# VH-VL binders against b0r0t1r1705to1887: the designs that were tried, part 8

Target 1, 183 residues: b0r0t1r1705to1887
Amino acid sequence: RLRVLADVSGSMYRFNGVDGRLERSMEAVCMVMEALESYEHKFKYDITGHSGDGFDIELVRCDKVPKNNKERLKVLKTMHAHSQFCMSGDYTLEGTEHAIRELAHEEADEHFVIVLSDANLERYGISPDRFARVLTSNPQVNAFAIFIGSLGDQADRLQKTLPAGRSFVAMDTKEIPQILQQI

## First folded at step 1 (VH-VL)

Design t10 (framework fv_teclistamab)
Fold by ESMFold2-Fast, scan of step 1:
Structure t10 (fold): chain C 183 residues (1-183), chain A 122 residues (1-122), chain B 108 residues (1-108)
Amino acid sequence: as target 1 above (183 residues)
Amino acid sequence: QLQLQESGPGLVKPSETLSLTCTVSGGSISSGDYYWGWIRQPPGKGLEWIGSIYYSGSTYYNPSLKSRVTISVDTSKNQFSLKLSSVTAADTAVYYCARSSYDFWSNAFDIWGQGTLVTVSS
Amino acid sequence: SYVLTQPPSVSVAPGQTARITCGGNNIGSKSVHWYQQPPGQAPVVVVYDDSDRPSGIPERFSGSNSGNTATLTISRVEAGDEAVYYCQVWDSSSDHVVFGGGTKLTVL
C-alpha cells in the first residue's frame, strides 16, 4: 500500500518561472507513476495533492491508476490547473499525518507514504523536527520524504535533521526511480 | 483564428548571426498555456527543434545548439524572435515558428507558421 | 541522447490502411505526437497525446503507443494523404523535443 503526496499550491504555479518548481514537481509525479507501473502487481498506490485549499486533492486513485501516457498527462494537467487557480498555502504536515493515519487502517503487508517536497518547509512554519515527528508517528507506516530541487542549504539541513533512511534528495528528477527502489 | 508568420533575411553570410521574427496574430502570446518555439528543416532532411520560450522569458534550447541560440519574446508586439550566431552552410534550412502546450510532457506543436527559407552562403 | 526510429517509406494502395511506426526505448511511457507534412508545406499535427485528434482531422487518422513502439494508422487512405509523417516526443531526461526521421507515405 503506497500513497504519494504532492504540492499543488498556487505558489507552485506563480513561482515556476523563478526556479521551475511546478515543472520539477510535475516531472517527479510523472516519474513516480512510470516507476510504479512496473510494480502494479505488488503495490496499490494513489497520489494526493495539498494546497491552501486542502490536503486531499485527488490526483490518482488506487482503483484507477494511469495505464498510458494520455491518462498520466490528465493527472499532470489536473495538477497544473489546481496550482494555477488556487490559493498559495501548505498542508504538508496535515496531509502527511492524514495519509499515515488512513493507510494504517488498510489491510496490507506494508504501508508506505512518500512526500514530495521542495524543502521550503520553514516558510510555512514547519520545523524539520516537527516534520521528523510526523514521518515517524506510526510504526506500522513507512513514511519518507523526497526533496526535489536546488535549495542547497535547506535540503541539506533537512536531510541531516531527519531520521536516517527517511529522507532523500533528488537534485535531478531522473534520480527518483532509483530512490523509489531504495524504499 | 490564430496565425504565425516568420520574417527575416533569406540570405546570411557564414560567421554572421541569423535573425528571424515570428508574428502572432489572432491571439495573445501572453497566454499562460503555451510555449512558442522554433523548428528547422534542412533541404531534404527532417525536422530539428531549436528551442522554445514561455512569455515570461523562460527558455529551453536544443543542447546541440544552445551555445549559439537566443530566443526572446516581445509581448507588447506579440512577437518572438530567434538569433543563431556563427552560422555555417549546415544552418541552411527552412525555419518554422510554432506554438506548443505549456506542458513539458506533451509539448505538441499545434499551430505552425508557413516557414521561411534561410540560405547561408557568401 | 533519445532517438526515435521511423521506416523511411511506406507504400499503400488507395482505400487500404497505412501503418507508420515510431520506435523508441520505452516510448509507451511518453506522449507521442504525429505530424503530416505534404510536399512544400508546413507540418500539421494529425494526432497528439498518443491517440487524440485535433479538430478538422478526419477519423481515418488514429494512433496508439505501448512498449517500445508508437503507431500512426491511416485507414481508407486517399491520394491527398501522400506526405512525410513525423513522430515527436518530449524527452524529459534531456529537456529536449525529439523528432523521428520521417516516413514518406506513397499512395499508388
Scores: ipSAE 0.000, ipTM 0.462, lowest interface PAE 17.8, mean pLDDT 79

Design t11 (framework fv_teclistamab)
Fold by ESMFold2-Fast, scan of step 1:
Structure t11 (fold): chain C 183 residues (1-183), chain A 120 residues (1-120), chain B 108 residues (1-108)
Amino acid sequence: as target 1 above (183 residues)
Amino acid sequence: QLQLQESGPGLVKPSETLSLTCTVSGGSISSGGYYWGWIRQPPGKGLEWIGSIYYSGHTYYNPSLKSRVTISVDTSKNQFSLKLSSVTAADTAVYYCARGFGDSGYFDVWGQGTLVTVSS
Amino acid sequence: SYVLTQPPSVSVAPGQTARITCGGNNIGSKSVHWYQQPPGQAPVVVVYDDSDRPSGIPERFSGSNSGNTATLTISRVEAGDEAVYYCQVWDSSSDHWVFGGGTKLTVL
């Protein structure tokens, strides 16, 4: 059982012109959908978004996973529209806690939560120590963070703070399939 | 306004390495929404994808060519390059560079193509 | 290894409708892109994501994709449509862009 969490807050849209954060997040979500298409027989997955409006925004449902680029584009269009019309806010910690709590109660051989994020947790007021505690809050759920397009220094700092094996850095979204294979 | 241009030797001897460069003008290769790829076409035959690269340096290669192919990017020169080792006559083709959209996957801008002949 | 099958050639008279097929196992679950390659020129995308057209491509070009067959449809064919047409899909099992073998469209 797998849940992927993505940022769809208003800041993703408003600052996309500065550093491409919305475009990179959309690419990461697309790569996750493409990678997991090969493992549909092994994993049931969903993708949820978080924003200032909440942390249970449905992007991909377990029972309706995208099968082609057209359906994947529909998911990305939903991410874009939500970011465009949503207020700023970040529920990374709350969304991760909710995902861990919810999946722990579902029947499955293994439970995974993957948080897609950039390396700038401090920009959202998130302490790396607090994030580490949340990722390890339930031993029945394997929670991981994948940091996309991180600056080298920020990525290194996060890897030192987060528990061994709980964070991965993808300099390019194309690295996501290899990271998912390690999980 | 975005334009891609292939360059490199048009004749390569068997067993040598084929080396081509694609120069990007009118836009930046350092764009998160796009991949940069190489496609080839032997005379009288169809299109064959060789591989693609993201500006960070991450690559995807055609499994049939993977052991012989290296694609690299030089963001400071706004260029990306192809090296194909141990060439044979079967590698004779027109080589195209192209820009691909990550989410849709289609190649929306192509270079004009450059013929590379492998012969002694 | 995923394989896309196209007929080698299709012939139509000017003003008629040409249909070019692209066969693949469960291709309807994939996104199909179509390229037009006039003789001696680089390919140009004419349809992407099964049925969408890039700006500048005439409305005469359309696409569909379901089951095991994707189809490029060219209505009111003109002499300038003569080209080889290629379909393309991503094979996620091998991380590979797959092209069909190409279909030569002859007008007349």
Scores: ipSAE 0.000, ipTM 0.457, lowest interface PAE 16.4, mean pLDDT 80

Design t12 (framework fv_teclistamab)
Fold by ESMFold2-Fast, scan of step 1:
Structure t12 (fold): chain C 183 residues (1-183), chain A 124 residues (1-124), chain B 108 residues (1-108)
Amino acid sequence: as target 1 above (183 residues)
Amino acid sequence: QLQLQESGPGLVKPSETLSLTCTVSGGSISSGSYYWGWIRQPPGKGLEWIGSIYYSGSTYYNPSLKSRVTISVDTSKNQFSLKLSSVTAADTAVYYCARDAADYGNYDYALDYWGQGTLVTVSS
Amino acid sequence: SYVLTQPPSVSVAPGQTARITCGGNNIGSKSVHWYQQPPGQAPVVVVYYDSDRPSGIPERFSGSNSGNTATLTISRVEAGDEAVYYCQVWDSSSDHVVFGGGTKLTVL
């Protein structure tokens, strides 16, 4: 069982022209959908977002996963439209906590939560230690962070602070499928 | 309101680099997260996509042209440009710049605003 | 490489319906865009995302896309519709914008 959590807040849209954060996040979500398409019989997955409007915004349902580019494009359009018309707010911690709790109640051999992040946690008042604690809050759920196209030293510092094997850095979104295989 | 306008030399010698600029007015290249692209059309032939760029510097290039093409963006001038190296007579074409209709970084290129095109002839 | 196939020409009388096809393997799983290029002018998008019309394009223009064939339909054809029409998709396997070869619509 797998849940991917993505940031769909207004800051994704607003600052996309500065560092491409929305573009990179959308590319990552697309790569996840494409990577899992061949394994739909083994992995039941969904994708949810967090924003100033909440931490459980539906992007992909387990029972209606995209099967082609047209359906994937609809997911991406929903993601950026939400970012465009939503107030800024960060629910990374709350969304991750919710995903872990909800998945723990579902029947599956293994449970995975993957958090897509631009590593901009401290700008939102989220300490790396707090994030590490949330990722490891339930031993029955394997929660991981993938930091996408992060600038400066932020992603490197987070990798060193988070538990071994629980964070990955993707400088290019095309690395996402390989990271998923490692998880 | 949005307008795109190509500019650059109309004549390029074989083996040299073709260089064109697209100037965008009525909108900002660095906002709205649109991709911006180049398309060409040899005389009497169909449309061929060259490549596209996003404000962040992310590019997609036609695989058949990838080794020769570079697209760049200059947000201070609200322009993006095309360089095509080692040109031959086969590169003679009308060159268009265009904007992708789907904004905010989606991956399905629909070209909704086109420049008027500029003819580039490769000849000595 | 992904290939889009269009008939090179279609002829229709004024007031009739023209249908221009675009063939591609499993094209129904892709989004198809249609461009009108009048003689000596830049292309203009007339239908995008299979069936949506941009602002300013008459309702006479419509599109469909299913299986291996996408179709641009122009109802009540006018002399001013005479142009070359191109279909276009994005091929995600090669990250490539693919155009069809173009169909010249002649209104006789």
Scores: ipSAE 0.000, ipTM 0.468, lowest interface PAE 15.8, mean pLDDT 79

Design t13 (framework fv_teclistamab)
Fold by ESMFold2-Fast, scan of step 1:
Structure t13 (fold): chain C 183 residues (1-183), chain A 120 residues (1-120), chain B 108 residues (1-108)
Amino acid sequence: as target 1 above (183 residues)
Amino acid sequence: QLQLQESGPGLVKPSETLSLTCTVSGGSISSGSYYWGWIRQPPGKGLEWIGSIYYSGSTYYNPSLKSRVTISVDTSKNQFSLKLSSVTAADTAVYYCAREWELLSYFDYWGQGTLVTVSS
Amino acid sequence: SYVLTQPPSVSVAPGQTARITCGGNNIGSKSVHWYQQPPGQAPVVVVYDDSDRPSGIPERFSGSNSGNTATLTISRVEAGDEAVYYCQVWDSSSDHYVFGGGTKLTVL
């Protein structure tokens, strides 16, 4: 059982021109959908977003996963539209905790939560220690962070603070399939 | 405005290596949203994709050309290059460099093209 | 290998509608892109993702894609539309960019 969590808050749209954060996040979500397409029979996955409006915004349902580029583009358009029209705060920490809690109660041999992030956690007042605690909050759930297109020193600092094996850095979104194999 | 410009010798002898460079201006090749590719067109014929590169160095090559093709990127010069070895008359073509949008896999900006003739 | 089939030529009178087809097995599940190549010039994209237009491309260019056939439609054809038109897809099963053979549009 797998859940991927992505940031769809208003800051993703507003600051995309500064550092491409929405663009990179959309690319990462696309890569995840492509990597898992051939594994539909083995894994049940969904993708949820978080924003100031909530932490379980539905992007991909496990019973209606995208099968081709046209369906994947629809997910990306939903992600973009939500970011454009939401101006509220951030629910990264709460969304991660909720995902871990929900999946722990589902029937499956293994449970995974993957948080997609641009490594700007301190911008939201989230310390690396607090994030590490949330990622390891339930031994029944394997929670990981993937830092996408991050500046090397920021991502490296976070990776050294988070428990070994709980965070990965993807400089190129094409690396996401390889990272998923390690998870 | 984004511009791509091909450069390199217009005449290559049979059995030698064809070498071309694409210079990108008005934009950076160090972008996660784009791949950078080479497409060729023999005189009077259609378009054939040669290969594409991401700024990290990751490449995808046309399998029919894979054994002869090398594409490389130099992010400090904002350039990427094509080498095609062991050329024959069949490699005579206009060679284009182009930018590819990663999400939908189409080429949104093309260079003007450069004719490369393989002849003694 | 995946193959895209286009008619080699299409002729229309000025002001009429031209339709250029691109045939491929289950092409409706792929994103089809269309390029216009005027004589002696580099290709330019006129339709992407089946039916979207880049900024600067006139509304009379449109596209559709369903089943085994994608179509580029050019309404109210002008002499300046004379070019070879290519369809293109990415075939994920073989990691290939596949181009159609091209269709020469002649405006008589």
Scores: ipSAE 0.000, ipTM 0.483, lowest interface PAE 16.1, mean pLDDT 80

Design t14 (framework fv_teclistamab)
Fold by ESMFold2-Fast, scan of step 1:
Order: C-alpha cells, then structure tokens, then sequence
Structure t14 (fold): chain C 183 residues (1-183), chain A 121 residues (1-121), chain B 108 residues (1-108)
C-alpha cells in the first residue's frame, strides 16, 4: 500500500515563474504514476495533495489509477488548477501524520508513505526534527521524503537531520523511478 | 521576446562529429519548467526528434540515435548543444533547436530558424 | 516504437474544409499536437493537447482525437494555409517524441 503526498498550494502556482516549483512537482508526480503503472497488480497506490484547503486533496485514487498518457495528463491539469485557484498554506506535517495513521489500519503486507517536497520547509515553519519524528511515528509504516529539484544547502541539511535511509534527493525527475525502486 | 538560434559548421566530413549550439535570448534557459530539444529534417523528408535536455542536465534521446547523441546545457551562457558522432550522408539535414513546454506530454512552442548541415567528403 | 501515420497529401479548393488525419494505436489515450511548416520555414504549433489553439492561430484551425485517429480540421481554407502538417505525441513506453510523416496540404 502506498500514498504519495504532493504540495498543491497557491504558492506553487504564484512562484512557478521564479523557479519552476509547480512544474517540477508535476513532473515528479508524472514519473511516480509511470513508474507504478507496471506494478498496479502488486501495489495499491494513491496520490494526495495538500494546500491551504486541507491535506486530503484527491489526485489519484487507488481504485481509479491512470492507465495511459491522457489520464495522467488529466491528473496533472487538476494539480495545476488546484494550485492556481487555492489559498496558500501547507499541511505537510498533518498530511503525513494522517497518511501514516490511515494506511496503518489498511490491510497490506507493507505500507509506504512518500512525501514529495522541494525541501523549502522553512517557508511553512516546519522543523526538521518534528518532520523526522512524524516520518518515524509508526514502525509499521515506512515513510520517506523525496526532495525534488533541490540543489545545495537546504536539501543537504534536511537529509542529514532526517533518519538514515528516510530521505532522498532527486536533482531531476528522471531519478525518481530508481529512488522508488530503492524504497 | 524569446528567440532560439542555431550555430555551428554547415559542412561535416563522414565519420566526424557534428556539433551545434543553440543560443537562447529573451528568456532564461534555467527559468520555468521547459525542456530544450533538437529536431532534424533531411531534405524532402519529415521531422525527427533527436533529444531533449532539462536545465539540470537530465536528458532524453531518440532510441535510434542514443549511442551517437550527446546533448548538454550551459546555463551561464544560456545555451544548449548537440554532438552527433560518426556521421554519414544520412545525417544531412536541417537541424532545429526548440523549446518543449510543460509536462513530458507537452509540445514545442518556440523553434529556431534551422541550420542546414551537409555531410560530405 | 510507436508509429503515427498521416496521408502524404491532401488537396482542397479555396474556401473548402481540409481534414488531415493522424493514425496511431489507441491514439485517443494520448495528447496530440499539430505543427504547420510552410515551405522553407520552421514549424509552428497550430493545435495542441488535441483541440486547444495557441493565441494568434485563427479559429479555422481545430482538432479532435478519439480511438485510433486524431484529426486536424482547417475550415475556409486559404492559399496561405499551404504547408506540410505534422502530428506529434509523446510515447511513454519508449520515452520518445514521435512525429507523423507529414501531410502536404495543397490549395488548388
């Protein structure tokens, strides 16, 4: 059982022209959908967004996963539209906590939560130590962070403060399938 | 506004490496979420995608050309380049650089004017 | 590798409607983009994501995509529409940008 958590807040849209954050995030979500398509029979997965509107924004349902390029594009357009028309806000911690609790109660051999982040946790006042505690809050759920498009100090510091093996840095989205395989 | 311009030798000898550069002006190669690509067109033939690069260095290559192609980016010069090794007469074509907009399923929204490269002894 | 099939040429009289097809296995599940290439010039996008039109492209240009065939429709054809038209998709199975072979539109 797998849940991928993505930022679909208004700041993703507003600042996309500065550093491409929304498009980098959308490309990462696309790579996740493509990587998992071959394993739909083994993995039940969903993709959930968080924003100022909450931490349960439905992007991909585990009972209705995209099966082709057109369906994947529809998910990406929904992600873009939500970011364009919602208020700023971050539910990374709350969304991760909820995902871990919810998945722990579902029937599966293994449970995974993957948080996609641009490593800019300071924007939302998120403590690396608290994030580390949340990721390890339930030993029955394997929670990981993937920091996307991050180069340099902030991503490096976060990776060092998080528990060993619980965070990965993807310099570009092409690295995501290999990181998922490693998890 | 945004403009792309190809440059490089118009004549390359068989077995040598074809080298082209695309200069981007009116916009930054590292801003936004765009791929930058090369497309070629042999005389009287259709369009063939060679490959694309993201400003971080991530590349996608046409499987039929992958063993001979290298695309690189230089963000400090706002340029990206194509090297195609071991050329033959079949590589004679007009070479275009272009910007690929959006998600991986996107489209080419800006094109250079194209540069003819002839492979001949 | 994924293949897109276009008729090599289409002829139409001025003021009539031209239809250019792009055939591909289950192409209706993919997003199709269309490019116009006038003689001696670089291509320009005229329709993207099946049916969207860029700013500056006349409403005479439209597109559809269903099943195994995508279609570019050009209404009230003008002499200036003479060009080769290419369809294009992304093939996820090979990580490959695929172009059709091109259709030469002749306005008689």
Amino acid sequence: as target 1 above (183 residues)
Amino acid sequence: QLQLQESGPGLVKPSETLSLTCTVSGGSISSGSYYWGWIRQPPGKGLEWIGSIYYSGSTYYNPSLKSRVTISVDTSKNQFSLKLSSVTAADTAVYYCARHKGYRYGYFDYWGQGTLVTVSS
Amino acid sequence: SYVLTQPPSVSVAPGQTARITCGGNNIGSKSVHWYQQPPGQAPVVVVYYDSDRPSGIPERFSGSNSGNTATLTISRVEAGDEAVYYCQVWDSSSYHVVFGGGTKLTVL
Scores: ipSAE 0.007, ipTM 0.547, lowest interface PAE 9.7, mean pLDDT 81

Design t2 (framework fv_teclistamab)
Fold by ESMFold2-Fast, scan of step 1:
Structure t2 (fold): chain C 183 residues (1-183), chain A 122 residues (1-122), chain B 108 residues (1-108)
Amino acid sequence: as target 1 above (183 residues)
Amino acid sequence: QLQLQESGPGLVKPSETLSLTCTVSGGSISSGSYYWGWIRQPPGKGLEWIGSIYYSGSTYYNPSLKSRVTISVDTSKNQFSLKLSSVTAADTAVYYCARHYDFWSGYYFDYWGQGTLVTVSS
Amino acid sequence: SYVLTQPPSVSVAPGQTARITCGGNNIGSKSVHWYQQPPGQAPVVVVYDDSDRPSGIPERFSGSNSGNTATLTISRVEAGDEAVYYCQVWDSSSDHVVFGGGTKLTVL
């Protein structure tokens, strides 16, 4: 069982012109859906978003996963619309904890949570140590962070602070399928 | 109002198993992202964490006590329990149950029971 | 194993400021929590996540954490503040809750 958590807050849309954060996040979500399409018989997965309005925004349901490019595009359009019309805010910690808590109740051989982040946790007052504790909050759930498109010091600092094997840096979204293979 | 209450024998013989139960009232043990833990305090000494449990049954134990400790949860009774085997006089302490881990604020303990003294003596 | 060091005692006069330190290697990278334990009572959290206060805790209680030292500051100390104070962290490398040894605050 696998849940992917993505940022769909207003800041993703409003600052996309500065650093491409929404485009990078959408590309990452697309890569995840494409990578898991070949493994649908092994992974029951869903994708949820978080924003200033909440942390349980439904992007992909485990019982209705995209099967083709048209359905994947619909998911990306929903993600874009939420970022465009939702308030700025960050529920990374709360959304991650909710995902871990909810998956721990489901019957499965293994549970995975993957957090897609731009590594700018300090912008929201989130310390790397707090994030590390949330990722390890339930030993029955394997939670990982993938930091997307970050070329700066923040991704390096987070990777050094988080528990070994729990964080990955993707300088290019094309690296995401390789990272998923390591998880 | 959330309240935690320890219960169990106040006297345990050396080499036997110390057994305590914490009853949670005013809230559900299965709600939220909280761990439920045991902390002890020998007379005149500091606090020592024993271990914690999530209501699904997942546990963290103090490495120094891990071989002797079992913590379990009973969600139907809204309780969690501590078993500490092979006790000695060094295990004489006030035992507290507590809730910890507000998902926003790490692993701090926000509600504590009043504590129960357990004496290990023949 | 990770260890937190506190002074065993601190004495202050009423109305003065008490500062209780908690030393740990690179403790500034960890979140520090502080508990007040009055004589014969269970501990009560007074500061969590370095500097946040729970509802009901007076603003006289504040915290800071940087480098190798975290500090609990109690301004305008009152007789009712007499207690043993403990700092606490979670050591993620060992999945271990670590408490300091405690500092007895005496209001003279």
Scores: ipSAE 0.000, ipTM 0.462, lowest interface PAE 17.3, mean pLDDT 80

Design t3 (framework fv_teclistamab)
Fold by ESMFold2-Fast, scan of step 1:
Structure t3 (fold): chain C 183 residues (1-183), chain A 120 residues (1-120), chain B 108 residues (1-108)
Amino acid sequence: as target 1 above (183 residues)
Amino acid sequence: QLQLQESGPGLVKPSETLSLTCTVSGGSISSGSYYWGWIRQPPGKGLEWIGSIYYSGSTYYNPSLKSRVTISVDTSKNQFSLKLSSVTAADTAVYYCARLYDSSGYLDYWGQGTLVTVSS
Amino acid sequence: SYVLTQPPSVSVAPGQTARITCGGNNIGSKSVHWYQQPPGQAPVVVVYDDSDRPSGIPERFSGSNSGNTATLTISRVEAGDEAVYYCQVWDSSSDHYVFGGGTKLTVL
């Protein structure tokens, strides 16, 4: 069982022109859907979003995963629309904690939570220590972070601060399938 | 250390355009992490956001002022400017320029403020 | 048209705790920032993102935000804390940075 969290807040739409954050996030979600389709026999997955409006925004249901490009495009359009019309705000910590808590109560051999994020957590007021505590809050759930599109001192610092094996850095979204294989 | 300094006429006649410039020193205006904005405060009243600009020229304006306000940026001079058209006595205020952190929206550096009086 | 409501004034004695509220519909879903404006001076951010403090701001300043109310708490108040305090949020539905009306803190 696997849940992926993505940021669909108003800031994603509002500041997409600055650093491409919405497009980058949409590309990452697309890569996740494509990669997991190869493992549909092993993983049941869903994708939820978080925004200033909350942290349980449904993007992909585990009982209705996208099977082709048309269905994947519908998910991306939902992310885009949600970012246009929802409040700015970040529920990364709350959304991650909720995902961990909810999945821990489901029957499965293993439980996974994957948080898609840029490397600059401090932009959102999230310290690496706070994030580390949330990722390790339940030993029954394997929670991981994938930092996308950011490198250098910030990504390196985060990876060193977070628990060993709980964070990964993707230089671009094309590396996501390889990272998922390690998880 | 980053500093912001407002400049421009302190007296504007009713119906004319209020024009102010903010000069940024000790840091670059061409930063992807920040917007640069204007806030005003009428004498004895509260703070009101006017608008903000990114170094690329992208702007956000207060909906109540949008029809009258234009903010522009000159990265070669490390400056950004405010024009507020068709002013009335209600536009009399101290005008501040400020830097806005783009991901959270708080204003971390402010200019000292400049009083603009609309009268004749 | 999002509106933040603050009490116009709060009075405390030195050493006491001052609490300044900022009311807004579902404000707990927004990031709240607080500014201190001493008489005749430009504002200074004292709390950002609900509860974080900038470097140089004393630990006596803290913030919280839940439901419909955000609160700035100043413990062990000093005479130098006299100022007007403003809360501020970004309202994404209207693309607007909204300020509260301000609360004047008087240290008796």
Scores: ipSAE 0.000, ipTM 0.452, lowest interface PAE 17.9, mean pLDDT 78

Design t4 (framework fv_teclistamab)
Fold by ESMFold2-Fast, scan of step 1:
Structure t4 (fold): chain C 183 residues (1-183), chain A 121 residues (1-121), chain B 108 residues (1-108)
Amino acid sequence: as target 1 above (183 residues)
Amino acid sequence: QLQLQESGPGLVKPSETLSLTCTVSGGSISSGGYYWGWIRQPPGKGLEWIGSIYYSGSTYYNPSLKSRVTISVDTSKNQFSLKLSSVTAADTAVYYCARDYGDYEGWFDPWGQGTLVTVSS
Amino acid sequence: SYVLTQPPSVSVAPGQTARITCGGNNIGSKSVHWYQQPPGQAPVVVVYYDSDRPSGIPERFSGSNSGNTATLTISRVEAGDEAVYYCQVWDSSSDHVVFGGGTKLTVL
């Protein structure tokens, strides 16, 4: 059982011109959907977003996953529209906690939560220690962070603070399928 | 104000290699997760995609042209280039470079103004 | 190899609605993009992902896509809309960007 959490806040749209964070996040979500398409038999997955409006924004339901490129692009259009028209706000911690709690109560051999992040936790007032505690809050759920390489300085410090094997850095979104294989 | 501009010889002899460069200004080739593509248009005819490249060097080529096409990128010069080998008169066209949105099923925006390449002895 | 079919020309009077079709096998399962190419100019995108408009493109331009036909609709046509219009998809079976043959819109 797998849940991917993506940032769809207004800051993704607002700062996209600086470092391409929205475009990189959309590419990462696309890579996840494509990588898991052949494994629907093995993995039931969903993708949720967080923003100033909350942390359970439905992008992909586990009982209605995209079956073709048109449906995958509809997901990406939803991410773009939400980031463009919704208020900035960060629910990374709350969204991660909620995902861990929900998945822990579902029947499956293994439970995974993957948080996609630009590693800019300082801007959101999130300490690396608080994030580490949330990721390890339930031993029955394997929670991981994938930092998309838009701001390398913070990603390096986060990797040193987070428990071994719980964070990965993707400099190129093409690395995401390989990271998923490690998980 | 992202702008793309094609450059290279306007005349190429049959059997030789056509070489063009696209210079990108107002933005970086290595940022934003975009591909960078080449499209051509023979006089009075429609558009034909040649191929696209990501700044890491990853490429997609038109299957009909794949054996003759090489696209490369030079991030230090903010340029990407097209080489088309063994040209014939059928390769006479206006050649456009363009930014390609996303990895799959993207559109092209913006386009360069285009450069005419004539294949003739 | 995947083929997109467009009518070669469409004529319409100013103020009327023009409809340009793009035919393809199961094209409704693909995302269609539309380009406007005025005489002597480079193409510009007017509709992307079936029905979205880039900033700066008037609301008169709209798109739809279902089954075997995608359609670009231009309402309240103006003389300045005269151009060749191209549809475009990505064919995942061949990793190929495919363009339609183009439709010349004439405003009489």
Scores: ipSAE 0.000, ipTM 0.473, lowest interface PAE 16.8, mean pLDDT 79

